# VH-VL binders against Isomaltosyltransferase (ctsY): the designs that were tried, part 13

Target 1, 124 residues: Isomaltosyltransferase (ctsY), of Sporosarcina globispora (Bacillus globisporus) (q8rqv0r968to1091)
Amino acid sequence: VEYEAEFGVQSGVSTNTNHAGYTGTGFVDGFETLGDNVAFDVSVKAAGTYTMKVRYSSGAGNGSRAIYVNNTKVTDLALPQTTSWDTWGTATFSVSLSTGLNTVKVSYDGTSSLGINFDNIAIV
Below, E stands for the ipSAE of ESMFold2; O stands for the ipSAE of OpenDDE; V2 stands for 0.75 times the mean of E and O plus 0.25 times the DockQ between their complexes.

## First folded at step 4 (VH-VL)

Design r9 (from m1 with heavy chain Y100S Y101W D102Y S103Y S104G G105S Y106G E107R Y108P; framework fv_murlentamab)
Fold by ESMFold2-Fast, scan of step 4:
Structure r9 (fold): chain C 124 residues (1-124), chain A 122 residues (1-122), chain B 106 residues (1-106)
Amino acid sequence: as target 1 above (124 residues)
Amino acid sequence: QVRLVQSGAEVKKPGASVKVSCKASGYTFTGYYIHWVRQAPGQRLEWMGWINPNSGGTKYSQKFQGRVTITRDTSASTAYMELSSLRSEDTAVYYCARDSWYYGSGRPFDYWGQGTLVTVSS
Amino acid sequence: DIQMTQSPSTLSASVGDRVTITCRASSSVSYIAWYQQKPGKAPKLLTYDASSLESGVPSRFSGSGSGTEFTLTISSLQPDDFATYYCQQYNSYPYTFGGGTKVEIK
């Protein structure tokens, strides 16, 4: 299931449409202040390990974002450079989710690097 | 070696404008935000704003909004800070400083210019 | 704006002393840096993210704290350490600095 970044709960970030190739109605950028984030309510029927995919573009270099699940940091996810800001890549990692509602947060924190455009997450 | 070199001291009259330059070398100029910070004699450091040298985008402290303009020249690897409508309380050393976050803002300032003294007196 | 209050404003110390400088934020923050400034010179970054030591900074410097209370400690003061120290929050705009703590010879 895909969750569009522009429909997540946004803190300190903004929705934009000025680069081609996004899904939904736009993408999120403006990760400029520590703590800026997009949060998603992710519901699963069974607790377990899921694959999380992050769709992004990073035209200026290699980036990273911190991923939190239920207020616990689970990884600093590498977001390698894409060919351009109009070229979207996917970063994947394994995540443990609890039965029912989970809060998944993609955050710019003290370990994060480089401005990126954030399109969506997918839980598989 | 990373270096930020600023223009020399200025003496201005109240009501004038001053434009201070900050020339970067030793790194990719467009990859790091440049901040401007001032310090009046014997006073605390005061953040004024930043520029993204890649896009030309800026953010200013509300206190300086309307009086400060930050610009850059990518071919010269130089950032500029212009402060208008000068008053005696604008007498300060003005610093440029590099945000340590690659292509962003939100990290501490890892390299600083040497400072430019601007004196405003009648 | 987040107000940063440092104490003391001035402290007198001798070489070999343990020096502790305090910084209080008017609201909870996670991102604090400490800078050293000598007369006539630009500030130099010492610590960041409350407790991380900047590369090349001597290990006698350490930062600690969370929430609204932060400290910079110099475990064994050296002659090169007599300077003014500033805390900075970079948690939210505008970035704000403390009033400074001058560490001077006793």
Scores: ipSAE 0.005, ipTM 0.600, lowest interface PAE 10.2, mean pLDDT 87

## First folded at step 5 (VH-VL; framework fv_sipavibart)

Design c1 (from q4 with heavy chain G104S; at its last look DockQ between E and O 0.53; V2 from the best seeds 0.00; counts 0 for: pae E 6.0 > 2)
Fold by ESMFold2, look of step 11:
Structure c1 (fold): chain C 124 residues (1-124), chain A 122 residues (1-122), chain B 109 residues (1-109)
Amino acid sequence: as target 1 above (124 residues)
Amino acid sequence: EVQLVESGGGLVQPGRSLRLSCAASGFTFDYYAIHWVRLAPGKGLEWVSSISWNSGSIGYADSVKGRFTISRDNAKNSLYLQMNSLRAEDTALYYCAKDLWYRSYSYGMDVWGQGTTVTVSS
Amino acid sequence: QSVVTQPPSASGSLGQSVTISCTGTSSDVGGYNYVSWYQQHPGKAPKLMIFEVSKRPSGVPDRFSGSKSGNTASLTVSGLQAEDEADYYCSSYAGSNNVFGGGTKLTVL
C-alpha cells in the first residue's frame, strides 16, 4: 500500500510540484527545522516484519531521514544521491509493525542530512 | 561559475541607513538559503542573518534584530540587507554566503562573495 | 547567550599535526551535527573546510579532518604545510541561529 507524502499529516514541511516525476498530486520538501515530519497511519492485519519503501529525490548528495514507528526511532534511513532533482530513488528497509494501527513518520532530526524531496512510502 | 557578488557598502554616519545587495549566478538560486556574515576588526566572523529559499524562514543575530531586514528576489537572483539605525559596531566587511543544503539549512556555507565594506563613523 | 569558544592561537611545525578546538554547549555543538569549519587567509573570503562535523567538500585534502566529542568539536590539520597558516573559524547551529567561534590564528613554524 502506497501513502502519498502530500496527503500525510505534515508538520513544518510543504507540498510542492516544481519537479517532474512525482506520484499523486505533489511531493514534500522544506525539511528545515528539527522535528519536521510527515506522519502516516499504517494498518496491518498481523504483527510482523514488513518492507518499507521510501520514494525520494536527493539531487545534491547522499541524504538521510529518521524513521519513527509509534514514536520510537527505528532507523536513520540512507537516501543515496539521485542523478537529478527530477530523478526519483527508492530506499528500502525492514520495519516491525504491530497488529492494527501504526504511526509511521519520515522525520528530520539532528542526525538527518540534506534537503530532499519526499514523494511517498509503500508498505509491503 | 558559481558566484555571489556583494555591493552597496560605504561610509555612513551613525543612525543612518544602508542597503546591501548580493547578486547570485551559476546555480539555481531558489534551491538554497542565503546568509549574511560579517567580519569586524578585532571580532572575527559573526553571523548576521539568514533567509530560506522561499523567504518563509528568516533569522537574525540579536545584535541586529529590529534594525536589519533581510529579503530576497528569486526572480532576480538577488539577496538584500536593509541596515537601519547603524552603529559604530556595525563596521565590518559584509559577505553573502550560500547554504549547501537544498531547501533547508545546514549553516555550512560553501560559496562566499568577496564582501562589501560598511564603515560607520562620525 | 550562545557562545562557542576557540583558542585564539595555535601553532605547529611543517609536517606535524595541530588540533583546534571549538567548545560550545548541549544547545549547539553538543546538540546538533551541524558544525562547520572555515579557513580564511588575509584579504580572502572564508573557505569551507568541514561541514556536518566531519565531512569535507570536494577539493579539500583529507589531511583536514573534523570530529566531535560531547560539547567540543575539533579540526585536525595533519601534515602541516606553509599555506595552512590562516585564521580558522568554527560555526554551529544553535537553535534558531548560527554562531561562530572567535577564530584561531594558526601559525606554521
Scores: ipSAE 0.058, ipTM 0.722, lowest interface PAE 6.0, mean pLDDT 89
Fold by OpenDDE, look of step 11:
Structure c1 (fold): chain C 124 residues (1-124), chain A 122 residues (1-122), chain B 109 residues (1-109)
Amino acid sequence: as target 1 above (124 residues)
Amino acid sequence: EVQLVESGGGLVQPGRSLRLSCAASGFTFDYYAIHWVRLAPGKGLEWVSSISWNSGSIGYADSVKGRFTISRDNAKNSLYLQMNSLRAEDTALYYCAKDLWYRSYSYGMDVWGQGTTVTVSS
Amino acid sequence: QSVVTQPPSASGSLGQSVTISCTGTSSDVGGYNYVSWYQQHPGKAPKLMIFEVSKRPSGVPDRFSGSKSGNTASLTVSGLQAEDEADYYCSSYAGSNNVFGGGTKLTVL
């Protein structure tokens, strides 16, 4: 299941369409400052370990974002540089989710780096 | 050559206004956050204000909040600081400084101007 | 407002090592890995020496190093040279703003 970043609960970021290759109706831009974040309500039928994918563009260099699940930091996700701002990469990691509704937050915190464009997350 | 050049400093009386400018060259101005930092006589560096590459995020020191306004014109590769209701304690050498990171805030400032002097005195 | 404290002065002999501390709180130095260090010679603009606690910009010699433990960041200058005599400032993100330490005058004996 994919969740478009432009439909997440946003703080400190904006939405744009001025780069090619995004999914949905746009992507999150201005994701560049401490405190910036996008949160999603993710529902699963069974508790367990899932694979989460983050689709992003990072034309300026290697970035990083902190991932929070139900207000607990689970990882610092590396976001390797993409060839351009019109090229999108996918970062993948394992995440533990509880039965029912979970809150997944992609954040720029004290360990994060570089501005990125953020397109979507997927839970598989 | 990457360069920042401040201008607009001068001698003013308390309560008056002054507008500082910072002209950038040699780098992609519209992709970097820019900062104002000042150095008062006999004191240390003090952060004044910051503005993100697209002006979407702005911050001010408590000492200048409500009196100073930071802005940028990416088409002119320029940064501005509108200073209103100036006080004696605003007397300082004012630097503009480029953030190290492309399209992000690191608060590591790798390029500085020579500074422009602001003196507030009756 | 956050207050970040540095010793007003430090000194070391040529070839020796000196460490300058930068102490804040969990809301600034201790809360984020966004600590920077600047060197400033008289009449010159500040120069970035360290960012993100321990990273060096290109051109800065590796005898300058940075670290952090708890609410205290540290700048270490090894193999002290005469040209290292200057003012040194730490800086940190502080929630919604940036903050500088009071500065440390480093004297080379």
Scores: ipSAE 0.023, ipTM 0.720, lowest interface PAE 3.7, mean pLDDT 93
ESMFold2, look of step 5: ipSAE 0.006; ipTM 0.576
ESMFold2 (binder alone), look of step 5: mean pLDDT 92; pTM 0.934
OpenDDE, look of step 5: ipSAE 0.011; ipTM 0.645
ESMFold2 (binder alone), look of step 11: mean pLDDT 92; pTM 0.933

Design c3 (from q4 with heavy chain N54R, light chain S96R; at its last look DockQ between E and O 0.04; V2 from the best seeds 0.00; counts 0 for: pae E 9.2 > 2, placed apart)
Fold by ESMFold2, look of step 5:
Structure c3 (fold): chain C 124 residues (1-124), chain A 122 residues (1-122), chain B 109 residues (1-109)
Amino acid sequence: as target 1 above (124 residues)
Amino acid sequence: EVQLVESGGGLVQPGRSLRLSCAASGFTFDYYAIHWVRLAPGKGLEWVSSISWRSGSIGYADSVKGRFTISRDNAKNSLYLQMNSLRAEDTALYYCAKDLWYRGYSYGMDVWGQGTTVTVSS
Amino acid sequence: QSVVTQPPSASGSLGQSVTISCTGTSSDVGGYNYVSWYQQHPGKAPKLMIFEVSKRPSGVPDRFSGSKSGNTASLTVSGLQAEDEADYYCSSYAGRNNVFGGGTKLTVL
């Protein structure tokens, strides 16, 4: 299942369509102020460790974003440079999720870098 | 119509401070990263510092890191460079320049000011 | 400590083509598609001629072209005109910083 960034709960970021190749109806950009994020309610049938993926574009260099689950930071996710802003990459991370709903956030915090375009997130 | 105007340059002694300003007009300053680039006598262009459109991402050249501070005031359409502990090698014509990307960084600088001269001597 | 290298000078006759190189590493020119070229006439601010390796801003004639192979970017000026005599700088993204080449003085003979 894929969670489109433009339909997540956006804080300090914006939905845009000015780069080709996104899924759904757009992508999210504007990550630059500490705390800017997109949040998703991710539901799983059993507690456990899950692999999730982020589809993104990072045309200016190697970026990064913080991942929060239920308001606890899990990792700083590396987002390797893409060939262009119209080229999309996938980065994966592991996360412990509880049975039922979990809030997963892709966030710009004090260890994050670069502007990125964020398309979707999914359980692998 | 799109303009960047630098100010605050001058002649100062080594170890002193200067504050450069860049006033923007004719475009939506709030949504563009802005750069400081300098042109030194006998040298070419050197990138100095950059700041993202909402100040969340800031970079400095190694030669100025710890001495220079970039900032912006989007409400006043203004960019600043606080230059502390100035050295003779900081002598240059200082430009501000607009990044071409709306709400991002590309380091393609499509609009430049005319520059302000900083001379660090004696 | 990122450095990119340009030849200090280049020349060509009216109507000829000239290519200016910009050589870096896999950590800058070779690793990113964020190479730009600037033209600077004496006493004037730099003008963006090429961005993203090969794209031209509006108003830049198509006789200016950019390319990249490996760690070397190139600016080609075809059909040289007298007004093309200027300093030319490349720049490359280099991992949250930017680096300029030393510049190339292009002389039109």
Scores: ipSAE 0.006, ipTM 0.582, lowest interface PAE 9.2, mean pLDDT 86
Fold by OpenDDE, look of step 5:
Structure c3 (fold): chain C 124 residues (1-124), chain A 122 residues (1-122), chain B 109 residues (1-109)
Amino acid sequence: as target 1 above (124 residues)
Amino acid sequence: EVQLVESGGGLVQPGRSLRLSCAASGFTFDYYAIHWVRLAPGKGLEWVSSISWRSGSIGYADSVKGRFTISRDNAKNSLYLQMNSLRAEDTALYYCAKDLWYRGYSYGMDVWGQGTTVTVSS
Amino acid sequence: QSVVTQPPSASGSLGQSVTISCTGTSSDVGGYNYVSWYQQHPGKAPKLMIFEVSKRPSGVPDRFSGSKSGNTASLTVSGLQAEDEADYYCSSYAGRNNVFGGGTKLTVL
């Protein structure tokens, strides 16, 4: 299941469409400052380990974001530099989810770096 | 190869004007902020001005406000610094530098030119 | 405009560690996590060594590290090598403006 960033619960960020290659109706822009975050309600039928994908663009350099699940930090996700702001990469990691509704938050926290454009997440 | 090349420096008398240029190769300025930074003889680095290429947001050091104007040419992928009412204290090696910043915050200047020398003397 | 202060000089022996401070205000160093450090050898352009207080660009050795507490940022060079002798400048975002410290001449003994 894919969740578009532009439909997430946003804090400190904006949305845009001025770069090619995004999915959905846009992407999250201005994701560059401590405290910025986008949260998603993710429901799964069974508790377990899932694969999460984060689709992003990072034309300025190597970035990173902190991933929180149900208010607990689960990983610092490396977001390697993309060729340009019109190209998009996918970072993948394993995440434990509880049965039913989970809150997945992609955050710029004290361990994060650089502004990125954020397109979507996918749970597999 | 990512590169910045400054030009336009020279010797001028006080009160005169000079225009510096900064040309990028290997990348476009479109997604970055670009700075002018100068190094006066025997002194340290001094930030002069910056522009966010996409938004057009501009900043100036107090020491140059009202006298210097930063501008851009998208077609030429070039940055400029128009320096008017030059003073002896403007004598310096002038660098242009690309910032990792692509919007509103300066992260760090990761690419620098070789600099162009400006000498203001009577 | 903000004034950011560095010690004019610092020194350390080969293999030792040295720390250079960068003290500003709550409007620059203390207000943002956008502190960068630059190394400059004579006749060369500055080189970015640290950004966002503690991040290293690719190619910068991990013996260079950055930190911040209050209004003071610090660059630590561990395992000093001869080539580390250079001028070091801190820089901080300051509300659409940028500010550099006065620079520190690092001598390796």
Scores: ipSAE 0.014, ipTM 0.651, lowest interface PAE 8.4, mean pLDDT 91
ESMFold2 (binder alone), look of step 5: mean pLDDT 90; pTM 0.927

## First folded at step 7 (VH-VL; from p3 with heavy chain V50Y; framework fv_becotatug)

Design d6 (at its last look DockQ between E and O 0.06; V2 from the best seeds 0.00; counts 0 for: pae O 10.0 > 2, placed apart)
Fold by ESMFold2, look of step 7:
Structure d6 (fold): chain C 124 residues (1-124), chain A 120 residues (1-120), chain B 107 residues (1-107)
Amino acid sequence: as target 1 above (124 residues)
Amino acid sequence: QVQLQESGPGLVKPSETLSLTCTVSGGSISSYYVHWVRQAPGKGLEWLGYIYYSGRTNYNTPFTSRLTISVDTSKNQFSLKLSSVTAADTAVYYCARDRYYGSGSYFDYWGQGTLVTVSS
Amino acid sequence: EIVLTQSPDFQSVTPKEKVTITCRASQSIGSSIHWYQQKPDQSPKLLIKYASQSFSGIPSRFSGSGSGTDFTLTINSLEAEDAATYYCHQSSSWPYTFGQGTKLEIK
C-alpha cells in the first residue's frame, strides 16, 4: 500500500512538481526547520513487523529523516545520495505497527540532515 | 527585498589567500543557499560551491583543497577563502541565492560582483 | 559532471528578428535548466527557470522550451537592449554547471 507524500498531513513543508519522476501529483520538499514533517494514517489488519519503503531524492549528499510511529521515534532513516535531484531512491526498514490505525511521520528533527525530496511511503 | 553584496580586497598577491564577504540585507538568510560563482575576464561562469545557513557546504572538485566557505550568523554574512592563489584566480566573484525548499534550483538574486586581481 | 554546450557562440542579429539559442546537456536533466542574461559589467539576470517558466518582470518576447537534453531560448522580435551574453545553467546535479555562453550583438 502506497501513501503519497503530497496527500499526507503536511507541517512546515510543501508540495512541488519541479523535478520529474515522482508518483501521484507531486512530491514534498521544504524540510528546513526542526519539526517539519509529513504524517500518514496507516491502517493494518494485524499487529506485527512490516517493511516500510520511503521513496526520496537526495541530490546534494547522504541525507536522513526521523521516523515516528504513534508519536514515538523509531529510527533515523538513512537516505543515501541519489545521482541527481531528478532521480529517485528507495530506503527500506522494518517497522512495528499496532492493529488498526497508526500515525507514521517522516520528520526533520535534531538528528536529521540535508534537504531532500520526499515522494511516498509504502507498507508491505 | 533581499540583497546580496560582495566585499573584500580587489588585489591579492600570488600564493596568498583571497578573502571575500557576502553581506545579505533586506531579509532572512535562513531559508536558502548562498553560492559563489566566478567569471575570469572575458570568460564564462564557473560555480565554486555553496553554503547553507546551518553551515553545510559543498565545493566544486577543482577547489576542494583550497576553498573554504563559511557563515557568520550574527552578521548575516557568508565568507569565501581561496588559498594559494595564482593569476588564474583573477576574476569577478559573485555570491548568488538559490531558493531552497528541498531541491536544487535557479539563482534568483546575484550580488553586483567584485573584481579580484591576483598580481605582484 | 554535466556539460552544457550552447550554440551558437556568437551571433550578429538584426532588430525585430526572431533569435534562437540552443543548450545541449551531456545527460538527461529533465527540465532543470535555467537561462540568464548578462550585459557588459553587470551580474547575470534570470530570464527563464525550469526550461520554460518566465521569471517575474521578464518581457514576454523571451521564452524557453525543451526537456531532457535539448533546450532552446527564443527571443521573439529582438530589441536593441537584448544585446548581451546568454547562459544556460543546470540544477539537476552537483556540481552546478553553465554553458559557455552565447553573445548576441546588434548588426
Scores: ipSAE 0.015, ipTM 0.656, lowest interface PAE 6.6, mean pLDDT 87
Fold by OpenDDE, look of step 7:
Structure d6 (fold): chain C 124 residues (1-124), chain A 120 residues (1-120), chain B 107 residues (1-107)
Amino acid sequence: as target 1 above (124 residues)
Amino acid sequence: QVQLQESGPGLVKPSETLSLTCTVSGGSISSYYVHWVRQAPGKGLEWLGYIYYSGRTNYNTPFTSRLTISVDTSKNQFSLKLSSVTAADTAVYYCARDRYYGSGSYFDYWGQGTLVTVSS
Amino acid sequence: EIVLTQSPDFQSVTPKEKVTITCRASQSIGSSIHWYQQKPDQSPKLLIKYASQSFSGIPSRFSGSGSGTDFTLTINSLEAEDAATYYCHQSSSWPYTFGQGTKLEIK
């Protein structure tokens, strides 16, 4: 299941459509400052370990974002540089989720770097 | 729980500006999209436009020259201004919240609506 | 813009009957279709989101299905309180658009 970044609960960021290749109706832009974040309500039928994918563009260099689940930091996700701002990459990691509704937050915190364009997350 | 409430004058003269306010209670307006939708008497629903909490707007094409949507975060209010009104602008006006849910954009909470009649 | 066409425009039905309302999109919208119920002198109420997901508090007799261009709202066993106008809505692209509505009356 995919969750579009432009429909997430946003703080400190904006949305845009000025680069090609995004999914949905846009992407999150201006994701470049401490405190910026996008949160998602993710519901699963059973507690367990899932694979989470983050689709992004990082034309300026290698980026990084912190991932929080239910207010607990679970990982610092590396976002390698993409060929251009019109090229999108996918970063993948394993995440533990509880039965029912979870809050997944992609954040720019003290361990994060560079502005990126954020398109969506997927839970598989 | 989140509630939206439209307010403003129920009568506007032709050529004047229709002004409405949507007050949000039970939650912060931050991180929300608020849409304006209207319904002429006995007719269907028509999307007018939206505003994001940051102030970003998008207007439906027929209204781009007449519609202005704004936000006042200090008052938890969104405003709609529609200039140069005619009888065709007579409608119940709704504000609706676009609640985030996964990949979703949909209107989960609506105001009660406010009737605005354009008449001389 | 994406045009949503509902069918039928009007239907008069007996309680306990199964009711089916269709919504056809002028182009593929995936699952980005939502259904609302509007009773007289009330605001629209969300029933189904993203084609098949029931909104919180909605009776189980309401269900939705479809993908691409053809979508269906089903009321499995009609209740008298279900008399209303039903609208489909697409959030696939701007501008957002609604179907023309289906008015459901109870005999």
Scores: ipSAE 0.007, ipTM 0.615, lowest interface PAE 10.0, mean pLDDT 92
ESMFold2 (binder alone), look of step 7: mean pLDDT 90; pTM 0.934

## First folded at step 9 (VH-VL; framework fv_sipavibart)

Design e1 (at its last look DockQ between E and O 0.04; V2 from the best seeds 0.00; counts 0 for: pae E 11.6 > 2, placed apart)
Fold by ESMFold2, look of step 9:
Structure e1 (fold): chain C 124 residues (1-124), chain A 121 residues (1-121), chain B 109 residues (1-109)
Amino acid sequence: as target 1 above (124 residues)
Amino acid sequence: EVQLVESGGGLVQPGRSLRLSCAASGFTFDYYAIHWVRLAPGKGLEWVSGISWNSGSIGYADSVKGRFTISRDNAKNSLYLQMNSLRAEDTALYYCAKDLWRSYSYGMDVWGQGTTVTVSS
Amino acid sequence: QSVVTQPPSASGSLGQSVTISCTGTSSDVGGYNYVSWYQQHPGKAPKLMIFEVSKRPSGVPDRFSGSKSGNTASLTVSGLQAEDEADYYCSSYAGRNNVFGGGTKLTVL
């Protein structure tokens, strides 16, 4: 299932439409300072390893964002440079999720770099 | 530690030239736009110039356009300001400042300590 | 020269709120959401307090807030503390140029 970033719980970020090619009703921008995040309630029927993806734009270079599951950091997700701020890339990562509800956060923490535009996150 | 260190300031006579440098460390320099901003005695901050991450976009304040040239050398993590035809009103403390983003539009989150330029006979 | 206008001074008592205005035109403050605010204590480099109208960088207390209406951006400092006494500048992106306001000296009474 696909979780649009503009409908996640946003902290330190905002929804915008000033770059073409986003899905849904917009994308999240202003995603560039320590503590900024978007959180999603992700529900799965069985505990296990899931592949998820982030759709993003990173026009200034190779960026990164921390991924947290249930408030535990699980990885620093590489977000390779996109051709421009109006082009969108996809980055995938694997996470272990518990049965039922999990909180998945895409976060700018102390190991994160560059600002990005964030469109959605999905289970692949 | 993210740092910007300005150098090249000094006392010069009107009509002369001076070149300022800004050395960057502790971050990926070529991801970000960089600015020059000055603080004149008895005046406030004045934006002087900005340059995008790849030098593809450059801006100048009207007060310096045609006299000052901003440039960067991403291989050396360095920003420069060539200041020609200097005037007394160019007397100021010159800061370099890192933008949050690739263009010089989002906000200046890291500043150097500045280098002083004095233009006087 | 500054095209963006700030009051030259503002004041408030400890614990109160003060709002500083930053007025431009539809070509800068009104036309872009790229307004930032800087605090500068004497002898120190400026510190970014607000960017993109209302966003706070990490480490800036939530008693600093920003907003915009029409061609006027505002910085509100609530719960005033003695160390808030400083010069405050707004800056607005206007396409190829940035412009700073003239600065506001905030006095904490």
Scores: ipSAE 0.000, ipTM 0.543, lowest interface PAE 11.6, mean pLDDT 84
Fold by OpenDDE, look of step 9:
Structure e1 (fold): chain C 124 residues (1-124), chain A 121 residues (1-121), chain B 109 residues (1-109)
Amino acid sequence: as target 1 above (124 residues)
Amino acid sequence: EVQLVESGGGLVQPGRSLRLSCAASGFTFDYYAIHWVRLAPGKGLEWVSGISWNSGSIGYADSVKGRFTISRDNAKNSLYLQMNSLRAEDTALYYCAKDLWRSYSYGMDVWGQGTTVTVSS
Amino acid sequence: QSVVTQPPSASGSLGQSVTISCTGTSSDVGGYNYVSWYQQHPGKAPKLMIFEVSKRPSGVPDRFSGSKSGNTASLTVSGLQAEDEADYYCSSYAGRNNVFGGGTKLTVL
């Protein structure tokens, strides 16, 4: 299941369409400093470990974002530099989810770096 | 001991440039964001600029945007502020201040003694 | 740029409690839990007294406390002592930047 960033619950960010290659109707822009975050409601039928993917663009260098699940930080996700802002990469991590509704938040916290464009997350 | 030491201040005429430096010691420099904060005579503290641990996030006050440039050299444990097109209202004591963490805005727990910049014709 | 407002002055007698307000907007004080308070004595560098609204750095007495409601953060100094006389500044994250209040001169009577 894929969740478009532009439809997430946003804080401190904006949306844009001025780069090619995004999915959905746009992407999250201005995701560049402390406090910025995008949250998603993710529902699963069974508790367990899932694979989650973050689709992003980072034309200026190597970035990173903190991933929170149900208000607990689960990882600092490395977002390697992409060839350009029109090129999108995918970062993958494992996450434990509870049965039913979970909140997944992609955040810029104290350990994060660089502005990125954020397109979507996917649960596999 | 954790310490910040500013230098580079002086007297300059309007329109001129100065470059401030801040030397850090006693802590892992590249773990922390660093800020410039100034105190003008008879005024209060004013945040000027900040830079995250890896320079991935930079901010400027509206009053200095386009004129000042903040940078850091983690190998030298140093912070810099290039000040161009200086104005009389830039006259102040300039502090560098260490943030609590890698990205800024958590708070500034270590401050230097400051370096004085005076802009006057 | 955001404007954060403090009362220009505050006063209290020895042993009393005094509260200094810091009023901003939903884009700064009210929008984030990254409010800091600084104490500055004449001729000295500022000292961090409170961070993240209510947390104290090590070495700061517990008679200094911080809180926030809506767009207003508050610094309370209880058991006021003579050495507490100083300028106090609040600071807040403000949408990519930091912003300081205008400062409050605290006089101990």
Scores: ipSAE 0.029, ipTM 0.694, lowest interface PAE 4.4, mean pLDDT 93
ESMFold2 (binder alone), look of step 9: mean pLDDT 93; pTM 0.951

